VH-VL binders against eRF1 methyltransferase catalytic subunit MTQ2 (MTQ2). Designs and how they scored, part 27

Target 1, 221 residues: eRF1 methyltransferase catalytic subunit MTQ2 (MTQ2), of Saccharomyces cerevisiae (q03920)
Amino acid sequence: MLPTPYVKCDYDKVYEPAEDSFLILDCLEKEHDFLKQKFGNRLAIVCEIGSGSGIVTTFLMQNKIIPQENSIHLAVDINPWALEATLDTAKLNSCKSSFLEVIQADLNSSIRNNQVDVLIFNPPYVPAECVPDVPGSREEADQWLDLALLGGKDGMAITDKLLRQLEQILSPDGVAYILFCARNKPKEVIKRFVDTYKWNVKLIETRKAGWEVLSVYSFTR
Below, E stands for the ipSAE of ESMFold2; O stands for the ipSAE of OpenDDE; V2 stands for 0.75 times the mean of E and O plus 0.25 times the DockQ between their complexes.

## First folded at step 24 (VH-VL; framework fv_axatilimab)

Design n1 (from z3 with light chain K50A; at its last look DockQ between E and O 0.20; V2 from the best seeds 0.00; counts 0 for: pae O 6.1 > 2, placed apart)
Fold by OpenDDE, look of step 24:
Structure n1 (fold): chain C 221 residues (1-221), chain A 123 residues (1-123), chain B 107 residues (1-107)
Amino acid sequence: as target 1 above (221 residues)
Amino acid sequence: EVTLKESGPALVKPTQTLTLTCTFSGFSLSKYGMGVGWIRQPPGKALEWLANIYWDDDKYYNPSLKNRLTISKDTSKNQVVLTMTNMDPVDTATYYCARSYYRQWSGYPFDYWGQGTMVTVSS
Amino acid sequence: DIQMTQSPSSLSASVGDRVTITCLASQSIRSYLAWYQQKPGKAPKLLIYAASSLQSGVPSRFSGSGSGTDYTLTISSLQPEDFATYYCQQYYDTPLTFGGGTKVEIK
């Protein structure tokens, strides 16, 4: 079992790691050999959208899921506090040998097309009347936290947006790891990607969290 | 406009089964993520969750009362029914039905409530 | 089960006062926390969801904050119509559980 990073952040401002985060870590551990084999001999761009506390990005760096000399880590988050948290968490866990860049952006809006070799996405999952607006200032901490949580009326607004852009985001040989809840009907999403888009989709990890079943799927062309 | 309304007997005898019906409008339980829950409140006491049902017929019960509770839906009638067996005076309360969403994690809070129906359990 | 400890159970305040109500969860509920207002003889009304999101139509004097296990409802300036009982509720896991309530009374 690979060690879990120590996290340094203010949970009043940044998404608190929980079952979903830890499931992603387990997924990456399972995929370690695969990722190392596929990307260990070239420079790979690893991107986490919604880095939050930085626990996932730090886990990737700290445990050398992809060798440091072969990886560039991009941590993207719209929340400036999350960016700070990601940097702090990385520092706390001695990730100086890894290349990390934090980017304030909405999803992949600041990432060049077809550049990401490894994409990790833990989407907002709380249903709401609408996706909240981006706060006007850093001081509106509570509103920033809402962005990490609220995914629209069905909780899939942001996930769907990312899925529509997945081809644009990933490099030709890229892989995306995306977390789903069973009630999101991931099988329907998978069916679309497999049957219609002709992608390869694999279930990597699944876990019961409370009264919900979480799953992480990998997406490749 | 979203509305919910509870209906059922105002008086139930001990050991009998309570059947409550929630009739709603302004939304459908055929919609993905939609749910309806039951909550009760004894006089002067706090709220207690009883059960939820969702669009996919997934059901959740309060474990303390699970063996006594059954929740069902008739989507075509916009109704949700709750049955509670072996009623006792301690079950005297106002019973509410409320709308909920469920998607990722625990879903959406109860955003619309019925007016509630008082149920008294007495001999 | 996740226990929700709400405090205080009651408080007296005057119009214009700042009112703060606290809800403590027995474990982290990851902001899956709602606040309700209930007036006598009426059904609860949703005020805040996701710990800090204001429900549509609710006055801006109501606000929610907190994370992890600790949450707070604040009424910045109490109005006459705000005298009621308030409840917190977690919907992180089943069984869904409510706090014991806080009755806000006129001083």
Scores: ipSAE 0.018, ipTM 0.590, lowest interface PAE 6.1, mean pLDDT 92
Fold by ESMFold2, look of step 24:
Structure n1 (fold): chain C 221 residues (1-221), chain A 123 residues (1-123), chain B 107 residues (1-107)
Amino acid sequence: as target 1 above (221 residues)
Amino acid sequence: EVTLKESGPALVKPTQTLTLTCTFSGFSLSKYGMGVGWIRQPPGKALEWLANIYWDDDKYYNPSLKNRLTISKDTSKNQVVLTMTNMDPVDTATYYCARSYYRQWSGYPFDYWGQGTMVTVSS
Amino acid sequence: DIQMTQSPSSLSASVGDRVTITCLASQSIRSYLAWYQQKPGKAPKLLIYAASSLQSGVPSRFSGSGSGTDYTLTISSLQPEDFATYYCQQYYDTPLTFGGGTKVEIK
């Protein structure tokens, strides 16, 4: 079992690492040999959408889950506090900042050129009537946390947007890891996706977290 | 200030349906994470959980009573209603409604309680 | 269903005593545990959540500890207002379940 990064940030403004975060870490550890075989002979572009506290990106970097040391890690978040937290967490765990770039963006709006080799997405998966509006200022801390949590109808509003764009984001040999909760109805979502795009989708792990069941799936061409 | 109050009949005959209303103030069930639950306590006995309902209309029932229980909410009236069918003398208890906050992946413990309403089931 | 076994069922103590109440779960509940205080004729009052987190407004003489299946509530110096019945409750999984209670009585 690989060490978990130390995280130090303001949890009033940034999503605290929790059971969903740790499930993703465990999935990436489980997938280590697979990722080494696919990307062991070249530099990779690794992108986390919704980096939050930075725990996932830092875990990848500090444990060399992507084996080529000079591979580029991109951490994307719309929450400016999350971008600061990601840089701070990486620094706290001695990760080299020259291999980490943070990007303030909505979803993948700046990354649509088939160059991402590994994509990790822990979406706002909690069902709600609607997706919250993006806060008007950095100082609206409660609103930033709601945006990290609430995923609209069936909790799939944001995840469905990403799924429709996966072909544009991933490189030919790329892999995406996406987290779902049971209320997202992932089996139905995946059936529709595979019927439409002819990709390979594999359940990596499922875990009970309190009253919820979480799952992580890998998506490959 | 958060308050909850139970209302309903004090006496119910066996086989009748019990309807209890929880009226609350100081919070709204339209707010993310908010919920209300029902707990009962027979005289001199321990607490028993009955049901919870949350802001997103997710409902959780004690499975030993699931076929007898229905929980619903009216967010505009700040009310939660519990119905329990086919009442029996063993259901005699004080019934409480209480607030629960859903955070992360679980409902949190009941932080504010009503005063309770005693319901007696007898012929 | 997760069974909560609470002990002792009753105890007698004097003002100033250190009181310890235990709660054993039939399986790991990963610190999803609460403690309540109930006085006669009153609704329960939440004391502790998440096994060890003190609810706002609760005196610091109350503390909780434990993990896995074994949990304790400690009152470091019993006060006259602490004579009551105490309940543990797990919220790791539904159905939510309570312990049988511990009645703390004056000696």
Scores: ipSAE 0.069, ipTM 0.624, lowest interface PAE 5.3, mean pLDDT 88
ESMFold2 (binder alone), look of step 24: mean pLDDT 93; pTM 0.951

Design n2 (from z3 with heavy chain K31T; at its last look DockQ between E and O 0.39; V2 from the best seeds 0.00; counts 0 for: pae O 3.9 > 2)
Fold by ESMFold2, look of step 24:
Structure n2 (fold): chain C 221 residues (1-221), chain A 123 residues (1-123), chain B 107 residues (1-107)
Amino acid sequence: as target 1 above (221 residues)
Amino acid sequence: EVTLKESGPALVKPTQTLTLTCTFSGFSLSTYGMGVGWIRQPPGKALEWLANIYWDDDKYYNPSLKNRLTISKDTSKNQVVLTMTNMDPVDTATYYCARSYYRQWSGYPFDYWGQGTMVTVSS
Amino acid sequence: DIQMTQSPSSLSASVGDRVTITCLASQSIRSYLAWYQQKPGKAPKLLIYKASSLQSGVPSRFSGSGSGTDYTLTISSLQPEDFATYYCQQYYDTPLTFGGGTKVEIK
């Protein structure tokens, strides 16, 4: 339906858009009317954590999922190649007039408290023995890709860290969209989260991707 | 060094249940992503996938055979067991076990294979 | 089910020849394609995964290419030890399916 951004970047250094990326795009398209109604007449801070190639942030800007005059887009990634790719993708799709800021940050770095109106997170959800260390230099390109994929025990180490901070990140009317795979056991994770924070969590879309089952949930107070 | 070896009967009669054991070394099914699968090859014919099992006990079966197949593992013994019920002469084949690693969306191709065991089904 | 059509079913070639084998999937498999070599009486040996990635220990004369539904295994200069049967296999979705094989014989 809505056009997918053209992406051209070095996939040896930056996560290539894949079924998880496209599921998030479809969820944001599905949520377009809701987001426009909720944020369309006031300034909204839209933040993507783990921007990668920039396809998701660019999709939001290109298709005005939040009206351009009412949105500031923040793209956060620890991978400096991903931040460059995000800027390049936005330019390639004629989004240079949109308000976009890229921020190099570790996931556990705080964003401004209670200021993010729309949060999108495609985490490193692949189960692994441990989460890889952040590379010591920009030029260790292969280590940056592992950070995009490997999420430690049950694939939840990074996502759990974000969820513990979500109360402090989102504005009072804010919404977060977070992707899970089946091995993350999202229903159990969500039950524990809701028991702690008393939030509304809604399944937006579930999709089979190869052998895997992916899902995106929205989180609101 | 990664090795796998199949064991079980060389001859079964029609309608009997076949039980094959894969014993492996050089890796563990407690390692995230690790798995073992079963593949068969009738004499002179192409390969046919049967089933995979992974470290988290997730199982995948060939749907054309799913009512006849059961796969299980014993991680402490480094063993995977395949049971196939109601054997028929068309099931005569060499049976292989092989290692697979699950990453993101799929079980990756079989990088280490056992030597195979020939199973003949006849009365 | 994803059908894998492999061609040719057999071919004859001389040492030193460039050999290509093709594998056609009935739907896109997104480069989730492997190539195996099998010699008589032996188990298959993995050569290529993800359509183009060479498995460790496999000679560089083997290469894989393709995307979507069309895939190719190339042997740039055939050696005596390369006379074998070659199989493609998709692993994009279950059931895992193999091509019918290509027997490479000496001319």
Scores: ipSAE 0.303, ipTM 0.718, lowest interface PAE 3.4, mean pLDDT 89
Fold by OpenDDE, look of step 24:
Structure n2 (fold): chain C 221 residues (1-221), chain A 123 residues (1-123), chain B 107 residues (1-107)
Amino acid sequence: as target 1 above (221 residues)
Amino acid sequence: EVTLKESGPALVKPTQTLTLTCTFSGFSLSTYGMGVGWIRQPPGKALEWLANIYWDDDKYYNPSLKNRLTISKDTSKNQVVLTMTNMDPVDTATYYCARSYYRQWSGYPFDYWGQGTMVTVSS
Amino acid sequence: DIQMTQSPSSLSASVGDRVTITCLASQSIRSYLAWYQQKPGKAPKLLIYKASSLQSGVPSRFSGSGSGTDYTLTISSLQPEDFATYYCQQYYDTPLTFGGGTKVEIK
């Protein structure tokens, strides 16, 4: 088992690592050999959208899922506190030898097309009446947390937005790891990607957390 | 202060439909994670969960009674309604509504309960 | 369905006694367990949630422990007002299920 990073952040402002986060880590560990083999001999761009506490990005760097000399890590989050947390977490875990850039942005709005070799996305997936608005200030801590959790009526509002852009985000050989909950009806999404878009989609990991059943799927062309 | 109160008929005939209303205050079912559940207890017996409804209109039913149960909410009135069809004397029990506050990875038990309403099924 | 086996079904104790009630789940419930107290003619009252977290307003003499499938409610020093029936409940998965109850009676 690869070590889990120590996290340094204010949980009043930033999403605290939970079962979903840890499932992502387990997924990446499981995919370690694959990722190393595929991207270990070239410069790979690794991007996490919604880095939150930075635990996932730090995990990637700390454990050299892709060799440090062969990877550039991009941590994207709309929450400015998450960016700070990501940097702090990376520093705390001696990731100085890794190339890390944090970017404040909505999803992939600041990322060049067809650039990302490895994409990790832990979306706000909880079904809710509406998707929360982006807070008008940094001080609205609770609202920032809601953004990390609530995904609209079926919990897929943000995920769908990313999925529609997945082709333009990923490099030709790129892979995306996306987390779903059962309530998101991932099977329908997978069916669309497999049958209609002719993508390769693979279930990597699944876990029950309370009433939630979480799954991580990999997407490749 | 959080309060819940059950209302409905005290007596129901066999095969009839029971309709119970839970009126609550001190919280809203528009709040993320908020839910209301129904639990019943036959005289001298253990508690049995019936159904839950949450802020997002997600509903859960006891599978043993699923075909007989319908749960709904009126957020504007702070009410949750439970209907149970084809009542039988075996369904005689005290029926409770209770607040459930579910969040990701950390479900919450029933932290506030109504006083309960006794429902007797008899011809 | 997850079955909750509660033991004992009843016990007699005196004021000041240490009381222990056990709840066994048919499968792991990952600490998603609650303990309730119910007095005759009254609704259940939440005592413990998440296996070991004390509900606000509940006396510290109540404590919960356990993990996986085995859980315990402990009353360190039984008080007169503690004579009641206690129930465990799992809320890890639906259907939500309760234990059979433990009646704590005065010796």
Scores: ipSAE 0.032, ipTM 0.653, lowest interface PAE 3.9, mean pLDDT 92
ESMFold2 (binder alone), look of step 24: mean pLDDT 92; pTM 0.943

Design n3 (from z3 with light chain S28K K50D; at its last look DockQ between E and O 0.64; V2 from the best seeds 0.00; counts 0 for: pae E 4.5 > 2)
Fold by ESMFold2, look of step 24:
Structure n3 (fold): chain C 221 residues (1-221), chain A 123 residues (1-123), chain B 107 residues (1-107)
Amino acid sequence: as target 1 above (221 residues)
Amino acid sequence: EVTLKESGPALVKPTQTLTLTCTFSGFSLSKYGMGVGWIRQPPGKALEWLANIYWDDDKYYNPSLKNRLTISKDTSKNQVVLTMTNMDPVDTATYYCARSYYRQWSGYPFDYWGQGTMVTVSS
Amino acid sequence: DIQMTQSPSSLSASVGDRVTITCLASQKIRSYLAWYQQKPGKAPKLLIYDASSLQSGVPSRFSGSGSGTDYTLTISSLQPEDFATYYCQQYYDTPLTFGGGTKVEIK
């Protein structure tokens, strides 16, 4: 088992690592040989959207899941507390020798130049009537946590936005790992996506977490 | 003011089907996350969970009773209905409905309860 | 199924006493643990959720603690209206399960 990063941040403002986070780590560990074979002889651009505490990005760097030393890790979050937490988590786990950049952004302003080689997305997947507004100040802590969790209708509002942009985000050989819960109806979502685009979508792992069934899928051209 | 009230027969014979209705006010099952559950308590004994239903019609049943239970809702009437087939004297209990919220991975615990309705199964 | 073992099954106490009730889960439940109070002939009333969070309108003499599998309800100074039966309940996974109850009686 690859070691899990230590995380220490303010969980009133930043999503605490939980079963969904750990499922993504396990999926990346399972995919380690595949990613090493695919990107082992070249530099890669790795992007996590919704970095939160930074546990996933730090796991990638700490364990050299992407083996080339000069590969670039981008951690994207709209929550400024999450960006700070990501940098702190990387430092806490001695990842200072890795290239890490944090970016305050959302999907609509994300990089879409077909250069992301590995994309990781643990979306706000919890169904809600609406997607919450971005808080008016960084001190509105409760609103930041809601934004990390609530994904609108069927929990898919944010994930659907990413999927529509995926063709423009990923490099030709790129792979995306996206987490779903059962209420997102991932099999239906994937069927619509594959019917629209000619991509390969693979279920990496499904895990029951309490009442919920979580799944992570890989998306490749 | 949130209220829930159970209604149904006070007496049933063995093998009959019990139908209980929970009528509630002060909240709506059309609101995302809202749910209602059923819990019973035999006289002098502990509480036993039966079933939950949520705003999106997702349903959860106690596996030991799943083949006997059906839960449904009528959002326009603010009602949740539980049916339990093949009643037996051991099913004699007070039956409660109670409000719950959906939350990531679990339901929220029952924050408002009805007064309960006693159902006696006897022949 | 997650089994909840509650102890003691009953206790006798005087007004003003500190009362402690224990609930043990058969597996870790991530603090998804509630405490209810039930008076004779009445429905249960939620006191504590998420192991330690006090429900609105519940007196501060009630507190919850614990993590993992071990959880405790404490009444810091027992009042006459606190003589009741108390139940713990886990809501981490289905089936939702309750402890066997603790009857708190007056001496």
Scores: ipSAE 0.196, ipTM 0.681, lowest interface PAE 4.5, mean pLDDT 88
Fold by OpenDDE, look of step 24:
Structure n3 (fold): chain C 221 residues (1-221), chain A 123 residues (1-123), chain B 107 residues (1-107)
Amino acid sequence: as target 1 above (221 residues)
Amino acid sequence: EVTLKESGPALVKPTQTLTLTCTFSGFSLSKYGMGVGWIRQPPGKALEWLANIYWDDDKYYNPSLKNRLTISKDTSKNQVVLTMTNMDPVDTATYYCARSYYRQWSGYPFDYWGQGTMVTVSS
Amino acid sequence: DIQMTQSPSSLSASVGDRVTITCLASQKIRSYLAWYQQKPGKAPKLLIYDASSLQSGVPSRFSGSGSGTDYTLTISSLQPEDFATYYCQQYYDTPLTFGGGTKVEIK
């Protein structure tokens, strides 16, 4: 088992790593050989949307899922506290030899088209009446946390937005790892991608976490 | 102040359907995380969870009741309704509704309870 | 289903006594455990949540401890109003399940 990064962040402002985070880590560990073979001999752009505490991005770097000399890591988050947390977590875990850039943005709005070779997305997937508004101030800590959790009526508002842009985001040979909960009805999403869009979608890992069943799927063209 | 109150028939015949209504105040099922559950307790016995409903209309049932349960909500009336089909004398119990929350990964304990309503199933 | 084994089923104690009730889960429940007090003819009252958090308004003589599968409710000094039946409940996973109860009676 690959080591889990030590996290340094304020959990009043940034999403605390939980079962979903750890499932993603397990997924990446499982996919380590695949990713290394596919991207280990080229300069790969690895992008996490919603880096939060930085645990996933740091995990990728410290464990050299893709060799550090062959990877550029982009950590994107709309929450400014998450960006700080990501940097702090990376620093805490001696990731100095890796190339990391943190970007404050809404999803992929600041990412160039068709450049991301590896995309990781742990979306806000909890059903809610509406998707929370972006706070007007850094000091509204609770509201920033809500953004990390709440995904609209069916919990798919943000995920759907990303999925619609997935082709635009990924490089031709790129792979995306996206987390779902059972309430998101991932099977319907997968069916659409496979049958309609003719993508290759694979279940990588699934786990029951309390009341929820979480799954991580990989998406490739 | 949070309050809940159960209402329904005190007597039900075997094979009939029980309908219970929970009327509450002091909170709203439109609020994120908010939930209401039903728990019953046969005379002199332990508590048994029946069902929960949450703000997003997500529903959870005790699988031991073999699909006899249906839970629904009317947010505008601050009511939650539980129906239980094919009642049997073994279903004789005090039925409670109680407030709970949904958190990430899990639920929350029942922090406010109704006084309970006794339901007797008898011919 | 997660089974909650509560012990003892009953105990006799005197005012001022230290009382301990145990709840054993059939699997790890990650401290998603609550304790309730129920008096005859009344609804249960929440005492402890998340294994060790005291519910608002509950006297400090009540405390909860434990982790993994083993949990304990302690009454440091039993008061006359504490004679009741106590239940543990896990809310880690559905179905939600309760212990069998512990009746605390006056000696």
Scores: ipSAE 0.377, ipTM 0.765, lowest interface PAE 1.4, mean pLDDT 93
ESMFold2 (binder alone), look of step 24: mean pLDDT 92; pTM 0.948

